# Miniprotein binders against a2bj90: the designs that were tried, part 96

Target 1, 235 residues: a2bj90
Amino acid sequence: MSRSARRKTSALNTVLRVVEVFASIQGEGPFTGTYSVFVRLAGCNLRCPFCDTRYAWSLEAGKPLGVEELVEEIARYEPSLVVITGGEPLLQRHPLNSLVEGLESLGLRVQLETNGILPAPARDEQLWRVYHVVSPKDVPVRVPGAKLHPSWVDYARATGRAWFKFLVANEQHVREVAEYVAKLGIPRSRVYIMPLTPEKLDMKELLELHSRIASLAVKWRLNFSPRLHLLVQLP
Key: E = the ipSAE of ESMFold2; O = the ipSAE of OpenDDE; V2 = 0.75 times the mean of E and O plus 0.25 times the DockQ between their complexes.

## First folded at step 9 (miniprotein)

Design ln11 (at its last look DockQ between E and O 0.76; V2 from the best seeds 0.00; counts 0 for: pae O 2.0 > 1.5, SAP 86.031 > 70)
Fold by ESMFold2, look of step 9:
Structure ln11 (fold): chain B 235 residues (1-235), chain A 107 residues (1-107)
Amino acid sequence: as target 1 above (235 residues)
Amino acid sequence: SLEELIEKLEELFEEFLEITYEMLYAIYRGDTEEALKLSEKLLEIARKLLELARKAGSPELVKLAKELEKLARHLHEAIKEGDMWEAIETVLRIIDEIYELEKLLES
């Protein structure tokens, strides 16, 4: 391997392409309501038509930040949770594992958000000990190229540190999710259904959609995930 | 027949994408032998796509197949040089081309 190639590989291991770092409330999934620092990584391997973070699709959207400096910046917020999101964070897997190591050494709780196309963490990765919210995009919302890697189900069973979150608009979607998770052997206690918002809605429409999906969650005995940050108008 | 050519193109296109993700994971694992094997297969599939696109007589498919071949070649070289950021960027360009195809097919 040339010296130039070794330098490029080293930068990959210690530098992240970061779009934004900010404090807010985790609005989705099992940690809803938690005071959090969000780290949005650049690059995504999907082009979802309903994506509300399209600005993070390109690696060019992120600026290089050193892992050590990023850990220090995050720590200054004194978060109850560090949420690593993106794009798709697992595209930057090497430096992401370094970031997780730094955050865990400070006792900070970490949650990853992923579309689940790339494999779940291996036992020798720092990501193995992190909480994960996996959002498959092949059911009921069909996104081309999306396919949940089967290792996520195995990981969830082995560790208890993964949950599966699905965007739904109606009861037909919920039925499809229920069939999908049953086939994969994902227990209902690990499944969240969340409102699919195909366009901007006014607050009344947003609340009505939340009410409808929450009622379906009760009916189908699944967990409900709000989009709390939208309801309370936070980033 | 044209229908047989289209079916074959679709099969190769799906295989192209599956190999791309498998290769990205091999790159992460540091399995350079596997990554190079997969990149060689990706380039082989890209060449077959171009041949079939020409037989189908579709200028748009030929343009797409040529772009995918260029991206596959670039990805292969990035892996050989150990340039992981360039490899990831090239995968994202492949994804962009697929997205444009989907938009085209809807109209």
Scores: ipSAE 0.601, ipTM 0.805, lowest interface PAE 1.6, mean pLDDT 87
Fold by OpenDDE base, look of step 9:
Structure ln11 (fold): chain B 235 residues (1-235), chain A 107 residues (1-107)
Amino acid sequence: as target 1 above (235 residues)
Amino acid sequence: SLEELIEKLEELFEEFLEITYEMLYAIYRGDTEEALKLSEKLLEIARKLLELARKAGSPELVKLAKELEKLARHLHEAIKEGDMWEAIETVLRIIDEIYELEKLLES
């Protein structure tokens, strides 16, 4: 490795490309309703047609921010939870481990949002200790390249710190999710279905969609994730 | 036939996408040797895509295939130089072009 490559690798371990940092309520998954700081990282390995954060797809959409500075910024919000999201946060895995170490040293709880394409954390990573909400894009929405990495199932079994959140639009999607998680041996208690929201739904249509999908969750004995932030008009 | 060319383009597209993700995993693991091998393979597939695009007579497919070849070459050089950020960003750009290619093949 050249001296230049070593300097770049050092920077890679301590600098994140960050799109935005903001405080809100976690609107989705097992931590719904929690006062949270969201850290949206730049870069994604998918191009989901339904993505509401397309502006985060390129690494260039983020500003370089040091891990220490980011920890200090997050701490000022006094969050009940730190949610690391973005495009795909695990594209920045190395500096992300450093971020988690810093946040945990302050006693902050951390949740990662991931599409599950990249491998789950190993036992020696700081990421092993945090909560994970995995959002597969292979089922039922069939985004090309969105195959769930098998290690997430193993991680979920080993730690109990992973949940799987699936986007669904109808009962056929819910059936496909139920079959998929059964085949993978994922416990239903760890599975959430969430409304796939088309663009430009009004509040009435959004509520009707939530009602339909929630009823399907009960029928299929799965957990329901709202999109609470949309319902209460928070970021 | 044109249909047979499209099927071959789709097969190469799938292979290209799979290798792109394998390379992303190799980059993540710091396995530079594997990442280099995969980037060479990616460059070979990009060349095959360009040849098929030329046979299909589609100017749009030829344009995309040329861009993929250019990006695959750039990725290989970034890995050789140990510029992992440039490598990752180049992979993301490759993914963008792959998705555009998919849209063209579905039309």
Scores: ipSAE 0.258, ipTM 0.667, lowest interface PAE 1.9, mean pLDDT 90
ESMFold2 (binder alone), look of step 9: mean pLDDT 82; pTM 0.796

Design ln2 (at its last look DockQ between E and O 0.89; V2 from the best seeds 0.73)
Fold by ESMFold2, look of step 9:
Structure ln2 (fold): chain B 235 residues (1-235), chain A 108 residues (1-108)
Amino acid sequence: as target 1 above (235 residues)
Amino acid sequence: GSLEELFEEFLEITYEMLYHIYRAMLAAKRGDEETAKKHIEEALKLSEKLLEIARKAGSPELEKLARHLHETIKEMKEAFEKGDFERAEELMWEIIETVLRIIDEIYS
């Protein structure tokens, strides 16, 4: 094998630390309702009190899985969308770029979910062409060190491939989000507000919260994101 | 600054350092040794700053972790100079693991 071919083969054999791979419906953001395969990567750089995937915080939660094998597993589901999530997937940025390369070679569409603390994709990264749903933890609840990297706003304007999603419980939270996105120059068309769901919310409470937040989205001229997978009881 | 301000600065510099590590790895994969060297040298400089901030914060745990980051990045620089990219990737994972221990320490 040539030097060039050997290096490309090695890049496709890199390893990710993967918590789980499963098929479901994308329940949040601009691709809500899409038949998707979820790839949950291990490791998170935050310890949010409202996290519903605490089991993914540690790298030890993930099994080492080769990129080529993972691409083949994903492809067998025949997804309409591949959702890369976690913890925080950009902690595994280097092998993640290799995974994206493999998925793109099969024509699969990819969406990344990120807290936006690490910088947005550069033009020379495979991640540049991926769709991104960025969930800052800077507003309305400030987590220390959770500041959105400013490159995400630049990336969204340059590419149109990023949206910003905020967990809100009430109108005060929505006001704080509106002030935040206005200050950063994030257009309303790129902003989603989504219900902040406590761990022990029954279905009636979940529906009532969805109704309340959806009404606020209309009032404030922002996009609404459900947590559809919770409503229909999918993973 | 306050202890809270020191921890926030520590995290911000940690993320900047980590980004340079990823940029160095990408450049090395493409055979761009000049760019890889530039990024690893920036990461090394930032790791020195992390050590200083950890000492100002009076956290022996953060100081140990910052020292480990600094030494690991030095070893990664040597791996790049030898063209040992398999070793560089192993060291990248060690850096990621150390960053997560920093996260646990700061948010504890």
Scores: ipSAE 0.896, ipTM 0.953, lowest interface PAE 0.6, mean pLDDT 91
Fold by OpenDDE base, look of step 9:
Structure ln2 (fold): chain B 235 residues (1-235), chain A 108 residues (1-108)
Amino acid sequence: as target 1 above (235 residues)
Amino acid sequence: GSLEELFEEFLEITYEMLYHIYRAMLAAKRGDEETAKKHIEEALKLSEKLLEIARKAGSPELEKLARHLHETIKEMKEAFEKGDFERAEELMWEIIETVLRIIDEIYS
């Protein structure tokens, strides 16, 4: 076996802490409606009061899985997209690069969901090649400790593989997003606003909220992200 | 600054430190020992700053966690110097766990 083959095998033996793996429809962002396998990684660097996946905040909530085993598990679903999410996937950045290498070797498309606090991928990382949906938590929701790392703006410009998804509850939030992205020089075509859903909305209230935020997206010339999975009652 | 401003600064430096640790691991697995050493040395310097901020914040628990973080990064540097990448990976996970505890302490 060549030194290159041994290095590839050693990279595939890296372990990830994984909360869950499941197939569903991507309900959010630029890939809405895509048949996807979701990989929810454990650990988060935020404590968002509105988080729907609080069970993923601890690393202990995840099981250790080998990258090779995880690639095989994902491949069995024959996904149109692999969505890597969790708490914050970039807390497991090193093994995550190995996972991406494995998935790309099978010709699978990968999307990362991140809060954008940790630096964007560098050119020498496998993560550089994948799609990213960055969900800043500084604007408008002002989660403590949340700050968008500037390198995400640079990455978006350099690659065209990043989008920014903002949680909004009202028109004031949409205004703050519009001002923020203008200040950062992020093109509006890369910006999505998504309904901030409080806990325990019924389906009628959820639809009304979606309608209001979608109308604001049109008014402010921003893209709208649904929470499609909630609307169609999928995971 | 306010205690809140100190905690924000603490978290910003923590996230920068984590990035350097990840870059060190990537470099090490590629056999780029020089780059790995550079990144782990930067992570170590950042952990010293975290200790200073924790002292200024007057939080004994945050200072304890920041001290543990600093000592763990020191051990990780030694693991790289010995070529013990398995130990370095274990220490990386311990660092991540310590960071998550720091976040819990700041948001408590």
Scores: ipSAE 0.456, ipTM 0.790, lowest interface PAE 1.1, mean pLDDT 91
ESMFold2 (binder alone), look of step 9: mean pLDDT 88; pTM 0.882

Design ln3 (at its last look DockQ between E and O 0.02; V2 from the best seeds 0.00; counts 0 for: placed apart)
Fold by ESMFold2, look of step 9:
Structure ln3 (fold): chain B 235 residues (1-235), chain A 108 residues (1-108)
Amino acid sequence: as target 1 above (235 residues)
Amino acid sequence: GSLEELFEEFEEITYEMLYHIYRAMQAAKRGDEETAKKHIEEALKLSEKLLEIARKAGSPELEKLARHLHETIKEMKEAFEKGDFERAEELMWEIIETVLRIIDEIYS
């Protein structure tokens, strides 16, 4: 490590372990279509079989990057939205709150993507004011170790800043999601169903799956999320 | 079964302990030493519970990991008492890494 990098890591500056920073379009959830900068944090507490970012599972995949430097890098893209994703970003909760503070000081809108196992933001956290897309992995896929923390429902009700997104392949999956969200008291207006793509699909198959799941969303009166980045071949 | 229930309890308490670590770091950052101390003390108590559960489950590796958590949290308490927040952050990363090793052990 250079002398300047050593000084940064030894000072009272916090760091994040960052896998990648890149510009693209938010392809999923309530902000679909928004010009975004993605910040992928290292480390995950799940091993989802359909994960499309397995390279972010290990903390070792991330490079230590100071919060000030990261904020400056993000700002240079002039994003309409900053998407913090990963692995599971809440594993880095402490420095993540510092990143959010820096981004908000520049007036940048922030969205977090989380599996919801760790608790929702407390009122005194910078993360409290961030938008959250929570993707529980205990329904319908039932990923081992996935259990949504109940505080996310309370947070969503209190703030209106959380949405819940579920991967589904068929109507039985949608029924399971509907039962799950009803049991937890999650309003359907906060629920997105999104096509589960467990294998490589050509464009025709991908469009047919989107059409089928979108029709189910209408039938069940749930929101539909595309995987727009796949349809338009962006990262 | 009973072993499965012990692993579920172990995992739940591990996340609760980790949450207290984050809250302690947040409190320390704003200079709230009493709140930071209370969160560290709760994290210590939870790490002792993890050790008890690991022994009951008959898992030497989980016992080793729980002991490591306990000792690391003790070091973090000392770091807070000295105002050594750089050390506290290093220990936080060690705790995060240990938590991920626990999750891998449970689901290996």
Scores: ipSAE 0.872, ipTM 0.940, lowest interface PAE 0.7, mean pLDDT 91
Fold by OpenDDE base, look of step 9:
Parts: sequence; C-alpha cells; structure tokens
Structure ln3 (fold): chain B 235 residues (1-235), chain A 108 residues (1-108)
Amino acid sequence: as target 1 above (235 residues)
Amino acid sequence: GSLEELFEEFEEITYEMLYHIYRAMQAAKRGDEETAKKHIEEALKLSEKLLEIARKAGSPELEKLARHLHETIKEMKEAFEKGDFERAEELMWEIIETVLRIIDEIYS
C-alpha cells in the first residue's frame, strides 16, 4: 500500500461528519437527568416517519470535524456523560472508535444511541466499552428496512452495557414489545418503553401521553423512558 | 435464599432459556441443525432447573407453569429432530406466552 493510501485511510478514520454539539440533560433511557454533551452525527440508514431529527439524515448535513478537535470541544463542557447520537452513529464506526478512545482517555463516560440495524461492537473495538441504548424500529413501529441485528442480543448478555428502548403509542404496542423481548431473551430490566409523540402535541397532550405510557410500563413491568427534554423545554 | 432471591434467579434463568430458544430458531432457519440442537438442549436443561426452583419456591401455580414450559420445550426439541420447523415456531410462541404468564405470577 502506497504512503498516499495510508494517509487517506488515516484521514478517514480521524474525521467525523457532525451536525451539532451541544450541552443539555439526557432526557431518555437509563441516563435520564444526566448533564450531557450531545454529539449528533450525520447520516442515517432509516427514514422513520416520526423522526424529529430529519435534518441529520444526509451525511452532507454534517460538517467534517477532526476527532482531536471534537474531543477538546466536548471536554470544555465538563460533561457527566457524552451522548453520541445522530441519524445512525454506527455509519461512522471507524472515526467513532477513535472518538471514544479520546474521550475515555479523559475519563469521560460515553453512551451511544443506535437503531440497532448495524452490528454491535466487536471486542476489539473501543465502542465495546461504552454504554449503548438500542432503539429498534422493527417493533412495534415497523419502519421499512429496520431489523435488529442479532449481535446486539449477544452484546447485551456479554457486557451488561446495553438497554433497549422502544417507541410505543398504546397497549398493543407494549404487548408486542413484551413478546419481542421475551423472544430474544432480553430481561425486562433492560427494556424501556418511550412515548411515540406525534408532531404538534401541546404540553397538556404531551403530559397525558406520558402518563398513559408510564401507567402501561407499570402494568407490563417495563421501564419507562420519558422524553424529559420535551417536558422541560431543553434541546 | 429469600423468596425474592429465588424469583430473581428464576427470572434470570428464564431469559437465558429464551435466548437459547431464539438461537436455536435462528440456527434452524439457516440450516445449521447442529447448532440448533445444541441450543435447544441447553434450553431444555435450563427449563429443568426452572422446575427445581419452582418446587423450592413452594408455588403450585409456578410449578405447573414451569412444568408446562419444560414439556413444551421437549416437544420443540422433537419438532427440530423431525425437521418440522413450522411446528417448532408454533411451540416457540407457546413458550413465550407461558413465560409471560410466569413473570406475571412471580410479581403478583
């Protein structure tokens, strides 16, 4: 391999396409309430009709940022958690491993948000060490092209660092989630249900929806994920 | 252990068993009969352990459900041995429904 090919491969492994970097409170999943820096990566392999971040679907929506520069930017916020999100962060797996290495070297905790379509991290990846919230889109919402990669079940068992977050609108969706996680052998303690929010809910409607889904979580013995950021009007 | 500790152990083993059933079905669907057999045998062994825990817990309802679960897994093993994957899939869903009832019984 020529020196030029090695330089191009090294450059591709050190640059991320980033839509935005911001500090907020983690509003969802097992880390709800945590002061976090969010890194929203560009590009998604899905086109969910309910997606609130449609602007991140294209890789071109992100600016190229060096991993080192991004680590320095994140560190300035002194976060309790770094949340890697986007469209689908694992589309940028190689530079993302480099980012995780940099963040972990500073003692920062990292959580990845993923749709679970791409394979889980392998043991030799830096991503193996971080927390993962997997949001399947095949059940119950049945987004075209969504299928949970089976390696996420294996990863969850091997590491205990994965949780599964499902969008639900009603009790039938909660039943489908309960059946699905049982089929996969995923403990209920690792499962979150979250309100599927239609566009243009007012605050009253949003609270009523949260109340209904939380009550279903109790009834079905599942964890509840709020959309806390929407409730407290944070990014 | 406390009754709570027995139920936690029961739940943990239940999800391990379900994982092996899932892996068996995945192996069968790809024509890997050897892997399918290995996973269903492990699921069967785990279901025997669930019966033992149910007996120790002293719940007749839980023991009944755990017995039904074990017998259903035996039937699923036989379905795999016969190459009847349609029947195996039916039995998988019966197992899942039984497990959901078990979990509801444990936390009732």
Scores: ipSAE 0.304, ipTM 0.704, lowest interface PAE 1.4, mean pLDDT 91
ESMFold2 (binder alone), look of step 9: mean pLDDT 87; pTM 0.871

Design ln4 (at its last look DockQ between E and O 0.63; V2 from the best seeds 0.77)
Fold by ESMFold2, look of step 9:
Parts: structure tokens; sequence; C-alpha cells
Structure ln4 (fold): chain B 235 residues (1-235), chain A 108 residues (1-108)
């Protein structure tokens, strides 16, 4: 962009409400194993009973942080991937697009984690070029109010920048996911199944669950997502 | 429609309204004043529909929240007309908070 256009786009002072920023390994989905900086945004439009980040549900849990300052903080980690998560990050869609613009100007690759209730990015948004892992909560877990916006399937087909990740505990859940994605026309190459861990598990139990869900992924010809950070005890 | 259908419609329109708020702010960021005003006007129209649905549902709490959305969006329209985009951003956050209160009310 020209200097003049850049000055017009920076005419507003933009703030995000941020719960935490930390470095770790992306443990889930297509970018599993990548050295990442996580930015957890406040506020969520769901109350999932299995949520392990309930402290991010309230918008008040986030501290206001300027986008430029946040970009500089993230850059100091020298991440290979910036993961925007939350809560539900798309509740902060406007300042989030500003954050993405700043990160992309430094050549940083960005991945968004979303429950997919709010619409997929439009072509004129900075989020259009970001990678998205969409985790619908209406199948198989059926969280009240969770309804995947249909634009995510169109976005995935148009851009190749979205994947769909589902929490499953057993083969019945996998069958329900398979039916759901077939109905929506989501190709199997874009679908991940991931272990649902509903209680405290020791390491042996966690590995056994991973083995069972991975075997089901092979059987059903779906991608498998570990919860690698749990297995290696990272945040 | 049934109460369940009214709540589903209410939630859908709430998210549609919120999306127009985001589109208004995007347009304002790039200096497209006319597009910003078009989106804020659509958001205002949708907030009027929310008031209607809340009344049909017989929910005083949803009506209170829908009225708050409507008045906040009217204030945001005035802020855009004055070019007060810092105020518009503050009002956007109030709208996001109100949306979260709506979701809690529907699913409580």
Amino acid sequence: as target 1 above (235 residues)
Amino acid sequence: GSLEELFEEFEEITYEMLYHIYRAMFAAKRGDEETAKKHIEEALKLSEKLLEIARKAGSPELEKLARHLHETIKEMKEAFEKGDFERAEELMWEIIETVLRIIDEIYS
C-alpha cells in the first residue's frame, strides 16, 4: 500500500482486549508442532461444558492493548506462527483485522481459531488471507447456540485457507461428523477429528484415547489432530 | 412462531446486526464515510427488528437488551456523522458486550 493509503488506514486508534500472550507449540490441527505465539482474546459467545479456558469467557477478562504494541511484543518472540484464539476472536473482528495487517506486514504467518458462528472473512478483510481452523460445536457435542455459519464452507473452497476440527470421544461421534461434513460438502482433506478429554486422564489413558481416535481417523479417512501440548505438557 | 423459533431468529439477527457494525467500522477505517453510514443504517434497522421479536417473545430482559442495542447504534450513527471515530469504537465495544448479555439471556 502507498504511504497515503497506509495513513488513512491508521487514522483510528485500535485496541484489542487480550487475556494472555505466550509462546508454545501449536498442539492441534494442521499446524501441529509449529513454534507459535498464542494471543488469547477475551469474550466468547458459547459456554461449552468442556472448555478449558473458561477464564476467557468474559470480555472483562481482557486487558486493553494497542495493536501496534501487541505486534511489537509478538515479533520479539520470533514466532513461526501466530495463533489468534480466545474466547471467540471474531467478536473483536474490527481490531483483529488491524492486528492481522500489522503481523502480515512483518511477514508473520497467522492462524485463527474460531467456533465458526460469525461469518467467514470477506475478500476486503485482512483476515481473508489468514489460515483458519474452524471448530463447530453443533456436532457431535451439540453445544447450545452453536451454529456453523454456512459462509465458512464457501470460504474454505474459495481460498483453501480453512480446516474444520471436531472433538470426538467414540465411533458414534465420528459417524455423526462424517454425516455432517458430507451434508455440508466439506471435503475429507479439510476435516480433523480430535480427542475429547472429558475427565482427568493420566498419561497412559490420554495416549490410549489418542490411539483410539487416530485409528478411527484412519478407518473413516479423516485427518487426525492430537492434543500434542497435553502429551508433552506444554501450555 | 414458537418461543424457540423467536429466540433463534433473535440470535441470527443479532449476529447479522453485529456484522454490519464491523463493516461500518471497516469502512470508517479506510475513510469510506458513505459505506460506513449505509452499514450503520442497516444495523439500526436490524435492531428495530430485534425489539419487535423481543416483544413477540414476551421477554422483558431481551426487550431491555434490544432497546439498549438500538439506542447504542443511534449514538454510533451520531458519532459517525460528527467524525468522532474514537467514540464510535467505544460504542462498538458496548455493542459487543450487549451481544454477549443477549447470548447469556437466551441460553440461561
Scores: ipSAE 0.866, ipTM 0.937, lowest interface PAE 0.8, mean pLDDT 91
Fold by OpenDDE base, look of step 9:
Formats: structure tokens, C-alpha cells, sequence
Structure ln4 (fold): chain B 235 residues (1-235), chain A 108 residues (1-108)
């Protein structure tokens, strides 16, 4: 076997801690409406009080899955997009690069969801090639430890494959986002605001919140991300 | 600085250290032993700094975790030197688990 073949086989034998794999519609960000397979990875470096996936915070919440097996499982769904999410996927950065290599070899598009605390991909990583939706938690929600790593701004400028999604509840939050992205030199075309949804909203309240935040997005000249999956009652 | 500033510094260095661990694994997988060694040595150096910060913070539990992290990185360095990449991968997971425990301790 050539050195290249041994490297591919060793790459495919890496293990991820996976909480769940499911097919749904991407409900958020620039790929809203896309038929997607979601891979939720275990482990998170944040403890967001509004997190709807708290069960994914521990690494022990994830089952060990081989990259090869996971690629085969994903491929069976024939997805238009593979969404890597979790707690924080970049905690599993090494095997995650192997996963991306496998998925790209099948011609599958990949999007990463990240909190942006860990450094952006380097040019020599497979992750460099995929789409990224960065969800900072420092502004406006001020989760402790949620400081955006500066390399994400550089990555966004270099590749055009990054967007920034901010959780907002009111106009003051939208103002803070607008000021923050202006200070960082992030183009508004790459910025999404999304409703911060409390767990106890009924459908009417959820729609009213979406309407309010969407109107604020127009007013502040920002993109709006729905939580479409909640509106259409999908995972 | 305040205790909060020390914890912020500790967390930032922890993520920098973890990044070097990943870069070492990437280099090792490519057969670039020299680059792998460089990154693991930097990670080790950063873990020593974490121990110093934990001592300054006066947190016995954080110091314990930082010590465990430092010793695990030493073992990972030895695994690389022996060419035991399977052991290095196991130790990488242990490092990630320790980092998550550190985060829990800082924000408890």
C-alpha cells in the first residue's frame, strides 16, 4: 500500500463522539430550507443558559463512531448539505477533518456550526474548504468565555465561506450586534440576526417574535435567520 | 489582575494549547514528525503557564486539573517520540476531557 493509501485508511479510522445523526431541513442561516443531514457532535466549551441541546455538553453524551461508518450513514440520506453541529464541533477538530475529507470525496457539501471561540481553519485543513456559520455568544447575550477568535474575521475575508449569526431578543441587542460587526470590519451581508427563543413560547408568540426581529433586521440592514425548524415543527 | 481576569487568561491559553495539540496530531498524521514535535513542545510550554496561572488564582481544583493536563501532554510527547500514534490519539481525548472539566470549574 502506498503512503497515500495508508494515510487515507488511517484517516478513515478516526473516531468521533456523536450524539445524534438525523435528516431534516436546515432551519437557520444562509442555507435555510436546505434538505440536510445533521451530525451533532458531543462536548461543548460553553454553558449557554438558553441552550436547547444541553444533553450534548458532555463528551460522554456521544457514542464513538468511526469516520468511515459515519460517512456511509450520512450518504444513505442523499443530503443536499451535511451540517456538522453539536456542542462545539471544533473540540473534535482532528477527526472532524477526516470526516470532511470523506464527505467531500463523495461530492457532499458541508456546513459547520461553531461558537467561534476556537481558531478558524488553517489552509492545510480540510475544514478550510467547507462553509462555516459562526455563532458568537459574547454579543449580545454575553455568555462567559464566548469571546470570538479573531481568525474567523480573517477566514471570512479570505474565503467568503463564513457567516456570523447572532441571537437577539430586542432592538438593543440588534444595535449591539451592528456596532460589534462594524468594529470588527465584518460586512453586513455576512451577518444574520436570529430570534432568541425562550423554551416556553407557543406558536403564536414564536411567530410574533420572528416578525419583530425580522422587522429589526430590515431596519438595521442585516440578514434575518428564522428558526424555521421550530416554525414547521421539524427536528 | 482580578480573579476573573486570571480565569479569562487561563481559558485563552487553554484554547491556544489545545490548538497546538490538534496541529501536532495533524502533522503526525502527515508524517511530519518535526512539526508535530514543535507543536507538542509548545503545548507543553503553555500547560506549564496554565499551572502558574492556576497557582496565582488560588484554586486547588484548577491547579489539579492544570497539573493533570500538563502530565497528559508530557505523556503525549513521549507517545509521539515512540511513534505510538494510537496512544497519542487516546491522550488527545483525555486532554479534551480535561479542558471541558477546566471550563466547568471556571464557570461553576
Amino acid sequence: as target 1 above (235 residues)
Amino acid sequence: GSLEELFEEFEEITYEMLYHIYRAMFAAKRGDEETAKKHIEEALKLSEKLLEIARKAGSPELEKLARHLHETIKEMKEAFEKGDFERAEELMWEIIETVLRIIDEIYS
Scores: ipSAE 0.757, ipTM 0.889, lowest interface PAE 0.7, mean pLDDT 93
ESMFold2 (binder alone), look of step 9: mean pLDDT 87; pTM 0.865

Design ln5 (at its last look DockQ between E and O 0.76; V2 from the best seeds 0.00; counts 0 for: pae O 6.1 > 1.5)
Fold by OpenDDE base, look of step 9:
Structure ln5 (fold): chain B 235 residues (1-235), chain A 108 residues (1-108)
Amino acid sequence: as target 1 above (235 residues)
Amino acid sequence: GSLEELFDEFEEITYEMLYHIYRAMMAAKRGDEETAKKHIEEALKLSEKLLEIARKAGSPELEKLARHLHETIKEMKEAFEKGDFERAEELMWEIIETVLRIIDEIYS
């Protein structure tokens, strides 16, 4: 590369399409209860019928933000964790690696939320260093187009920085998850089950659902993920 | 195979293709032109397979989208060859948008 080409590549304002940035408590998975900044990226490769963030499905729903600007915005919140979520964050994999580099340079911890369809990070990616909560949509909910990429199992084994979070509505779903993770050789200690919440549950129904699924988690020796943000009425 | 099996194959190849596009951009940003070229060439081959699958599926709209995807990847390869990384990044976004339209078409 000429000196000019290197200068142009360094000057490429790596841009992310961002739906929203907000501070809250991480309500789900292994980091439940952590004061976090959420970065919701635009675009998703699925159309889950139960998705609570359908507004993020289109890339056009996101505003273009420079990585440097976004790092500065995140840092102002003094978060204990940065949660990168959205539709599917890995659709923006290239600029996302630059974001992670910026955040890590400030000593910020990063967690990615992904549906696990796209390949896991390679060793030469900045994304390799962060925590990942993979939410497969093939089991038990069988969303069309959902298939867990095999590389996530390998990544989990190699790094210990991945967990798998499954949406479940009943004991049959929990059984299917238990069988699936056993087949893939995923340790149960890395598996979370979370309530699949239909739309329009009241607080009482939501608590009852959490209680039922938590009891099933104990019975099947799996970790339980609440939807804590829904229970405490945070974003 | 069933139409469903063809769509499953189509999606699997699509996501593999996207991975190569991302790797190409990362390599280009690092100044590794050889690796970038290798990945974009692989993405182009995968897009050709997508066109073949779309033809077999008998969906005119899917074939149209797969053709657009292939041509966009070809243009992205040319952008890399010219050292026009700004254009390559624009084309990457266009590819992602096209993939999302393909997914919508498959599951509509």
Scores: ipSAE 0.017, ipTM 0.373, lowest interface PAE 6.1, mean pLDDT 88
Fold by ESMFold2, look of step 9:
Structure ln5 (fold): chain B 235 residues (1-235), chain A 108 residues (1-108)
Amino acid sequence: as target 1 above (235 residues)
Amino acid sequence: GSLEELFDEFEEITYEMLYHIYRAMMAAKRGDEETAKKHIEEALKLSEKLLEIARKAGSPELEKLARHLHETIKEMKEAFEKGDFERAEELMWEIIETVLRIIDEIYS
């Protein structure tokens, strides 16, 4: 290959397939309450029956956006956190590492949301240094094809930068989550249980569900995640 | 093995193959052509295994998808050898789309 071809490759601006970019509050997990910009990537390798972002399942739902342009757009929001979500963002792993590199060069804090089927970041990836919220989908409702890659537990222990989040509706679900995390060796300090909200709830029902799941989190000595954005009526 | 075991193996190898594609692209971006070539060769070996499993499972749709993966990875190897990394990126997206079609086929 010529020197010219290698120079062109080093300057190539790769693209991501992006469904939407918007500002809101991170309503879930360890960064709850943080002013955030959300970047939703297209494509998912699961078809969860409780998914609230089904419009992101197809790669065709995403528009190609250059990484450099996307970094500049995100930076203009002046976020305290950049949340990369989707579908399943690790399907776009190569350009995603480029996006993370650009965001970190500007000092922006990044969190990834993943179903954990694809492996955790390797030490030589830019993704190694960002925060991850991993949502395994084979408990309590088993989604066909869901299988947490074992590297996520090792990654969480090695770096302290991964947490595991589970949707639950009742104590039977919490018991199943507790058994699952014990079997896999996931420490309780890294586990969040979060209300599994039906299609639509009024505010009283939503608060009652939060109260029940929070009480169960205390009983089972697990962390509780609200769905704060729903409580305060944000996207 | 059972049909269920064959589909499980097919899915696991598909994700392993995809991971090698990602590693190849990342190595190529850094100018590490030797590492990129090793990952492409591993992806090719895995795509041959996918063809074997699809035939054993008796699934014409998985066989068609596995052949497409194999041919696409061969074309990506050629693109790497020519230094045509824009083409390699286009082929990466085709591989990702084909992986998603495989997952839909297995669980449909």
Scores: ipSAE 0.868, ipTM 0.939, lowest interface PAE 0.8, mean pLDDT 91
ESMFold2 (binder alone), look of step 9: mean pLDDT 86; pTM 0.854

